# Ledger of designs, part 27: VH-VL binders against Uncharacterized protein ycf53 (ycf53)

Target 1, 237 residues: Uncharacterized protein ycf53 (ycf53), of Cyanidium caldarium (Red alga) (o19887)
Amino acid sequence: MNRIRFISLILNLDSCDSNIQEYSRLAYVHDLNKLMDENFVSLLLIILKLAKNSKRLQPTYHNVYLFNLLKSYALSEIDGYVLGHFSRGFVNTLMHYKNAQYETLESLLSANNFFEANKFTQQILLELAGEQSKQRNWMYFTDVHSINHQSVSDLNHLWELYSQGNFGFSIQKRIWISVNKNWKKFWKKIGWINSNSKWLKYPGEFMWAVNAPPGHLPLFNQLRGVYVLEFIFDYYL
Short names: E, the ipSAE of ESMFold2; O, the ipSAE of OpenDDE; V2, 0.75 times the mean of E and O plus 0.25 times the DockQ between their complexes.

## First folded at step 12 (VH-VL; framework fv_amivantamab_arm2)

Design u3 (from r1 with light chain S50E; at its last look DockQ between E and O 0.01; V2 from the best seeds 0.00; counts 0 for: pae E 18.2 > 2, placed apart)
Fold by ESMFold2, look of step 12:
Structure u3 (fold): chain C 237 residues (1-237), chain A 120 residues (1-120), chain B 107 residues (1-107)
Amino acid sequence: as target 1 above (237 residues)
Amino acid sequence: QVQLVQSGAEVKKPGASVKVSCETSGYTFTSYGISWVRQAPGHGLEWMGWIIAYFGDTNYAQKLQGRVTMTTDTSTSTAYMELRSLRSDDTAVYYCARDEWFGESDFDYWGQGTLVTVSS
Amino acid sequence: DIQMTQSPSSVSASVGDRVTITCRASQGISSWLAWFQHKPGKAPKLLIYEASSLQSGVPSRFSGSGSGTDFTLTISSLQPEDFATYYCQQYNRYPLTFGQGTRLEIK
């Protein structure tokens, strides 16, 4: 990987690529630290400014990772640009999400705080499912029909982008399909049950990091049946 | 302890197919890919392609495209490589190697190798 | 495709010698290069990754250097178990490619 390759990743900003080739591009971005210095960071920031001004910029795995990496530098120009143009978060700003909780969710995801991000995701889903779900602190199976399709899509997009494609309902659906929709095989593959087919105990036995099994997060309680998650997979994704 | 154990040697005629297995243990199979590498007698190592265990996605070396199929069985943590329409120049030792599916393919663990001999 | 050219094709050396093996890429590969040791009848063994990072369990007499197109593997004091064929491998771009190998033989 060279600096020209990273610039090419930024300039191909129209791609919504969910295939493994996008994962391969993210792997190149993981090694980006070996190429970074203040001059290259400044050049990448200029290119991001130009791409944003063209109004063609769409969030992708690579530009989300790159944006977070740029933020990690202690350069006044970067801090000023981030504060001035992305105070609500990179993806939120580009996609113009209306729910203020998505700003908090993105902030948690960008900081790799997956424990709190998972809690906020469950809170958002309960609020979307209606007042009774919120009051009970769980979703009755018919409440899922009240959830707006776009809201689920937005939640999923944030999880995908900030986990390098490792997490999100869409990743879980892909795994679920890969095991011919067999729920026990699915739970084992995503790491919700152990080798003895026993549920991991919330919260301490779950993994709250990007190196967790693919599809591990966000969590969804399966003790009340599979209907809600199945509906999300079949109708919202 | 990470281990990759391959199936035994095979002798084939030109035009036949061969399927080599690679049974893995000691790590989370779906967190990695499997690359296949071969070495013809008297020659160096040649990368054949990879498969990502998590998704089943493959990437084959262009010279083998159309003749090779790589698959996995996640339930047994086993990868397979099938090479069809065998030629005498496909005689080689075939290795499986653990491959990082985020594009860092430095192959830290290898199978013991499987000799495939193609002769009339 | 990125061609990896190793030099020399073979080396005759004695125990205790310092040995260097070079690897040249046909185009820039940054630091995405690995070195492998391969003995007859055995699987290849990873020695060095990312041009200079020593793999766990590999003796410190092995070292790697270089970036861009030119890379070097060095064995600071050759031991009897080091007689093998050595390969470089790039993982900057697909297809992944290996050098032709360097045979290190007893003098």
Scores: ipSAE 0.000, ipTM 0.399, lowest interface PAE 18.2, mean pLDDT 81
Fold by OpenDDE, look of step 12:
Structure u3 (fold): chain C 237 residues (1-237), chain A 120 residues (1-120), chain B 107 residues (1-107)
Amino acid sequence: as target 1 above (237 residues)
Amino acid sequence: QVQLVQSGAEVKKPGASVKVSCETSGYTFTSYGISWVRQAPGHGLEWMGWIIAYFGDTNYAQKLQGRVTMTTDTSTSTAYMELRSLRSDDTAVYYCARDEWFGESDFDYWGQGTLVTVSS
Amino acid sequence: DIQMTQSPSSVSASVGDRVTITCRASQGISSWLAWFQHKPGKAPKLLIYEASSLQSGVPSRFSGSGSGTDFTLTISSLQPEDFATYYCQQYNRYPLTFGQGTRLEIK
């Protein structure tokens, strides 16, 4: 994906399949975050301003992602309207049904508190999975099917958004598929095991920052969660 | 109830090997790991390493690299720790303990210990 | 490796006394510290996890505090069954490491 393609996405000029497009968009945003220069950032700001003036700036996933990306480069250059339009966050901007738990998660993620966000994510999943999972304080893979798709999608989008496409179930799945669904290769790729194929110690050996490897978060207990994650990959993404 | 039952005391010669077993019950064996800890006479507790029961992946203390092998038998819910090239300073009580990766239940249950004596 | 240093190495106390044992980590371990009680001929027993969380079944006279590098185990009122060796353990990073132990003896 190039800059022109990215601009077209911002302006909602692309009509590709939503799921495929979203994965590509997230990957591009992640890469672009590392490669963006001042000139391109300025251009994007101009485009956003023009889109605003034409009432074409919509609260879409990619626009929220773009805002999150641009915030790190030129937040002060974004006019009040554009800032106000997206600064309310994913939950308030894009979610149809607001959930206080998701607002809390968003707050943690926006503060780059990925450790607490991870813990809270697990709690959310347990609650969504049902009372039995809550009582056990662990979700069985059989419990995964009790979770509604929108909840998982929203959860995924929160992680993706506030990690500039670096984290989230969709990122993990993409990486998982790229290694032919080989779990050990997957774990190595996302940094859950080190180069010597040794499991990292939770939590001190994990990276709780955005500079962690793609797909590093959210973290699941591999001793139990590997199957849960597989089911999430297969049924919700 | 969770139980870890270890094999009996061993007496070995220097250079020999010892294999200690830890039979578990009362929980899903494959959902946890097993850590091994030893205590030499007059010394403190020393972590030897751990094994993930389901995958069999291990992480050993560097001091014991090359001499220790941890294994599991999921069919019997039993963990094994083999220590080779035994030396006198390997004389210790060896413990297995249930180890959860996320740390909330780490070392919450222990075996009763196995005395291994290495003497000429 | 993270070195754990306990203080004191030994302490003599009487029943009813307040006893405090400290543990220092060579580097920050957040709250990922456990306290164990070890009696001769018995397996170690988990008392405290995450620096201050009391393990189920452990008497409330035991408490833990601290974060980062400095931690404390406190026995508010020593009971006869509390005479033992106590160990701190960090489980923030591999390898897991224990303090050298604190022997609590009867005065």
Scores: ipSAE 0.774, ipTM 0.903, lowest interface PAE 0.6, mean pLDDT 86
ESMFold2 (binder alone), look of step 12: mean pLDDT 91; pTM 0.917

Design u4 (from r1 with heavy chain Y27G T30S A53P; at its last look DockQ between E and O 0.02; V2 from the best seeds 0.00; counts 0 for: pae E 18.1 > 2, placed apart)
Fold by ESMFold2, look of step 12:
Structure u4 (fold): chain C 237 residues (1-237), chain A 120 residues (1-120), chain B 107 residues (1-107)
Amino acid sequence: as target 1 above (237 residues)
Amino acid sequence: QVQLVQSGAEVKKPGASVKVSCETSGGTFSSYGISWVRQAPGHGLEWMGWIIPYFGDTNYAQKLQGRVTMTTDTSTSTAYMELRSLRSDDTAVYYCARDEWFGESDFDYWGQGTLVTVSS
Amino acid sequence: DIQMTQSPSSVSASVGDRVTITCRASQGISSWLAWFQHKPGKAPKLLIYSASSLQSGVPSRFSGSGSGTDFTLTISSLQPEDFATYYCQQYNRYPLTFGQGTRLEIK
């Protein structure tokens, strides 16, 4: 794709939510992050301003990608607009999350700091499961029943959006179902065990990048059995 | 739809090296491991090793340790196998195969094979 | 280090015959066994994985059975395209090892 073709597609958009979503998808599909000139940046800022004015815009991994691409240019006009309207983060602003922990998680994910985002996700889940789980630094199977469904949904949503749909408990669940709920096949497919059926060594043998196997992140320690992860898949997703 | 296309036949002298390529298409390169298998004339199939593209991690058959190197280039979806210090008993057809389970042999797709002949 | 021993080394058979090929592992391998078909000038083709699961696109006349150390591939009604060499292969432990092969020939 070149700039002329992309500009032509943009000029045919209007301000409705469906056109903004289609623009975001086309920018993602055509890998337009390789184009870098000031006209392109100005057009992206105009589209983002139109997107903010839409009261119905829902975050998708396409428009999250576009927002992060625009932020990466680090221009003062972009930074001013982001500080003025998206200081809590793009997804948190659109979804109105109030929990400061989710703003921190989004910040880590938007910076592609998947290692710290994974650690923070585990900490959030332990805190939601109750004081005993937090003190032990792990969760009995009965503790998982204390976690409300919206908290798991919100965590999963952030992981999905900031990984181009590659990560999240929902992606793990889809893979688990695709192997007829066979746990060994699941762990192999998401890259948690190697060809000798040995667990990968935390943290150095795991991949902390978006091009890891689908479902690779977030991690969840399986040494105490599968019940907690199975409960998350069955009852929260 | 998934295809593995290997480089062409090679004739080598003893002591040389050979590097066979295996380009994949029609699927996601990073979602599967790549194993290499060879068949010498008059013999059965012999597993040589695997590589996991996401980690770059390898596992080589012990008899080939020190003589084999497996690599990948994810930008071109291509795997490579280099065998050094060639001997006449390395004459074989060399295959790459995709493995759904990262080195457990559920080899669902194979390359067409590459004949490597080692002779004086 | 797991040796895979196939029997017989060759079979002469006619179209329509039932053919049975066995494979024995030197150690228990649970159900981590695959069967491959290999024709001259072609790449090997996966038939059966996990000892008994039929690979997609493989005719139902092929079946596998067994666990532990003893495994069987059965072709219930031989077809002309089935004349090939068949290999079992274990994937319980590295190095991955194949049986020596069973050649299936036209009588």
Scores: ipSAE 0.000, ipTM 0.365, lowest interface PAE 18.1, mean pLDDT 78
Fold by OpenDDE, look of step 12:
Structure u4 (fold): chain C 237 residues (1-237), chain A 120 residues (1-120), chain B 107 residues (1-107)
Amino acid sequence: as target 1 above (237 residues)
Amino acid sequence: QVQLVQSGAEVKKPGASVKVSCETSGGTFSSYGISWVRQAPGHGLEWMGWIIPYFGDTNYAQKLQGRVTMTTDTSTSTAYMELRSLRSDDTAVYYCARDEWFGESDFDYWGQGTLVTVSS
Amino acid sequence: DIQMTQSPSSVSASVGDRVTITCRASQGISSWLAWFQHKPGKAPKLLIYSASSLQSGVPSRFSGSGSGTDFTLTISSLQPEDFATYYCQQYNRYPLTFGQGTRLEIK
């Protein structure tokens, strides 16, 4: 399926949706995240249709990600059973073990409470980094290697899932790479510094909604350690 | 224990420049910003701007744009505030204070203040 | 810019009195409001941050409340060392701005 057909499919499935921004985000995620190509999307839709009857739908990150992105557009293609499969959230579906912190984060993100989600994310990272980081209330780049890989991945995916691909470490990394890993350009592009290259004041000058620039969230206190984010990019994404 | 120590009092003529220093000890200088606040006689506190030592980035109050320059020397953990084209209404006690970009508690440590008097 | 307006500009009180100072922001600042105590010849001292959080080492007789645009600093029982000028400060957005101050003097 080509891009035009993909768009047509989405439009046809959600003819009542006049939110152009939502469609743009879907396309943006498709293009920038490179999570899946158009053929994969088509295939996955077929899989969803076939798997719903056999109860064989696998809650992989890719499937859940697509499901999350397309559920609003393809509701007619996803019956109640498929929707119900993820109705309780993705954390319990995707993880092999229950993580109360991640459930809380998911709850915050699902409520579009990005401010609290951001704060909570920082706390989770500190905890993952170890007791020393917790005591300091910030990470050193040397602490990054202590963080479980899957934990960071899960954090990233939650942010991506509930921001329609607008937020998350992976988005930030891609943007970072796109500007040749130039931090100044990166910060400007993700909106941490304004057009005059002035750092925004936390929190009032930051945008705590999905309409923020791509990569805007989660925030990272690079004043405490500029290399920490880089290490996260390098090791976990 | 974090401590901010500022340079001594200054007396300047109108049109002159003054540079106040603020030496930080007992903490991680590069992990925090430094804000400058002044108080003119009979007036309240006025935020002048701040600097991020690690990056050298600054943000100045608009009314002081073009006249103020904030700098740091990371090797000595010292912040500097230069105010140019001094006038009488610049007479004030100038303070440096530790400031966090991401913190919920800013201005937790202050310098002792530096009196700058501008008079003919 | 966010304008911070304190009330009253001055207040006379006696030791043991309950004192209340208010601060109003020209726009919503959530809870990003701090209270400072300033005595002549000394540096300002942070008392309250995040509208209601007591700074370490500050006596419990000091308390802060409020959110959005209206904030209050309360001294439950005034002590001799509390006579000073108090300032509210918003740190939600640049530029950081202070109230005009409230001078607390002995009656």
Scores: ipSAE 0.834, ipTM 0.934, lowest interface PAE 0.5, mean pLDDT 85
ESMFold2 (binder alone), look of step 12: mean pLDDT 89; pTM 0.904

Design u5 (from r1 with heavy chain E100D; at its last look DockQ between E and O 0.73; V2 from the best seeds 0.00; counts 0 for: pae E 2.4 > 2)
Fold by ESMFold2, look of step 12:
Structure u5 (fold): chain C 237 residues (1-237), chain A 120 residues (1-120), chain B 107 residues (1-107)
Amino acid sequence: as target 1 above (237 residues)
Amino acid sequence: QVQLVQSGAEVKKPGASVKVSCETSGYTFTSYGISWVRQAPGHGLEWMGWIIAYFGDTNYAQKLQGRVTMTTDTSTSTAYMELRSLRSDDTAVYYCARDDWFGESDFDYWGQGTLVTVSS
Amino acid sequence: DIQMTQSPSSVSASVGDRVTITCRASQGISSWLAWFQHKPGKAPKLLIYSASSLQSGVPSRFSGSGSGTDFTLTISSLQPEDFATYYCQQYNRYPLTFGQGTRLEIK
């Protein structure tokens, strides 16, 4: 890959498939090492500033990965730019998510800290559901929860983007549909139960890395039945 | 207030079966699992397996596969553990304990224990 | 199966003493280790989870440390009610396994 191609991918201008392939990720890493000197870094940061200010930049699998890779070089010029223009996180900044907790979630995901990102996702979902004593008191409106599609969609978007499409409730839903909504086949396919149909031990038997089975994360506790996750799939995605 | 109350002590002959009950209260039974743990005289604690109350799914320790059956009755909020083909080395105190699959603090509440003695 | 080995098998100590119990896993278990207190005729009681997190209602004189394969339970100033048997237990993977126990006795 050359500098022009790198710029077009990070700016979301390439008409090629926006989904990054595994061998392409390795090629991007190798090509980044060939491309980066202080002059190109300076040029790239100017271009990113202009694209951000024009409001034309949208997050994609490619540019989330490339931006995260750029940050990993730990150059003071890059760090200063990130602090000045992307302090809320790349995706949060570009999408202007309203929930401040999504800044924390993005930070965890960008650091590949999937274990903590999963725990934080559980916390966010509980808070979005309004789990408080005042809302459980036989009130009819307590039973009819206002659907917050955008909050769930935004949360899922972060998981998709920072896992290169491997994680998120949306990929889980697609897999669930692909097995005709059969829960046991779904759990096996996403790796929550093993080949003997036995539940894995949380947290040590789960995979906290992007090479986990598609749909493996985020986890959703199944001890309490399937209806909450089914509701998420049917109504919030 | 979470409580797990187990059935009383039992004396059995080799080859018999025993079924220990664990009646729960103070929480939503179908929202948790139940693990079973035993302690033979002069020995430490040994995990036997667990059951998900909602689905009835089980996971048994390998050494007990084929001899143990764990069940629940959601109408009485009670878990059961049956151990078949009893041997003298099955003499132990048997405990039930509450388990949350996502918990980092497994076995937060325990039953009082049930002594099962296997002797001829 | 992950074997859990405790040391020592027993400890004689006086009220006010500092007591340290160790637990070694046969393979890495990250921080997925719990400590239990067990008194005769009583159910085991959870003291510490995630290697170092104190369970609610447990006195602050109990503390845990360690990661990987080597773990420690410490009682900073022994009280009369602390004489019991202590077990470590890994929950990194099934089957769940316990150490053989450490009896803490009055000196």
Scores: ipSAE 0.515, ipTM 0.782, lowest interface PAE 2.4, mean pLDDT 83
Fold by OpenDDE, look of step 12:
Structure u5 (fold): chain C 237 residues (1-237), chain A 120 residues (1-120), chain B 107 residues (1-107)
Amino acid sequence: as target 1 above (237 residues)
Amino acid sequence: QVQLVQSGAEVKKPGASVKVSCETSGYTFTSYGISWVRQAPGHGLEWMGWIIAYFGDTNYAQKLQGRVTMTTDTSTSTAYMELRSLRSDDTAVYYCARDDWFGESDFDYWGQGTLVTVSS
Amino acid sequence: DIQMTQSPSSVSASVGDRVTITCRASQGISSWLAWFQHKPGKAPKLLIYSASSLQSGVPSRFSGSGSGTDFTLTISSLQPEDFATYYCQQYNRYPLTFGQGTRLEIK
């Protein structure tokens, strides 16, 4: 990949590779790293700023990853003023919703801290579900209907974007449907139960990285609300 | 309050089977699992396995694979642990304990224990 | 399997003493370690979970610390009712495993 091609992707002039090829992510990241020098990073930051202002920058998988890469690179060597425009996170900077909790979640996800992101997601859902759920520290499926659709969509979008389509309610639903809504098959496919159909021990036996099976995250406590996820699948997605 | 009440002491011959019950109350039985732990005389605590009350799924310690069966009766909120082909080294106090899948504060409540003696 | 090793195996102390028990895991278990108190003829009692969180109803003289592989249970001022056997337990991965126990006896 050359620099021109990279710029084209940033500006979404050629986004087919990032939108369609989930499995080329590692190669893409490797190529991006090869292109990085101080001058080019500075240029990219300027381009991102301009693209944002012109509303041409879209929250695609590759752009989210690029943002995180640039952030990690630039924070140590490049003018923080330009990067400051994205200090609230890529999604929160570009998208319509402004929520402190979601900003925190995005921060966790951008840091690949999926364990804490998962915990925080559950906390958000409990809060959204209402005081009773919050007090119990788990929600019943009957409480889920109290959550507004946009909140669930936003949660899903954050997980999807920062996992390059590997995690989130939407991909979980897709997988669930692909196995004819069979929960046992679903749990096996997403890695909540192992090949011997045994439940994994939370949290040590779960994978808290992007290389986890599709749909692996976020987790739900099936013991406390076996139908909560189903409700989310049916009514929010 | 949460309570786990186990069945009484058992005396068995080698080769026999024993089934210990653990009746629970004070919480939603199907929202948790049950772990079983035993302690042989002069030894420490040994985890035997656990069962998910709602689904009935189990995970046994490898040492006991093939000899142990854990079950639940959701209608009575009772967990059962059956140990077969008993031998002398199975002599122990057996405990049930409430187990949470999320594992934040597992084993927060225990049964009183059941002594199982295996002798000729 | 994750092996849990406690130290010491036994300790003699007096009322009012500060007592420290250590537990080492054969591999990293993050903070997923619990401490139990066990008295003869009674069920084990959960004291500490998540390495340092005090179980409800447990006296504040009990505290836990550590992460990764090395953990410590501390009794700041030993009381008569504290003489018992203490166990650490990892619940990071199956199978769940206990330390061999530390017998705390009166000096």
Scores: ipSAE 0.661, ipTM 0.849, lowest interface PAE 0.8, mean pLDDT 85
ESMFold2 (binder alone), look of step 12: mean pLDDT 92; pTM 0.930

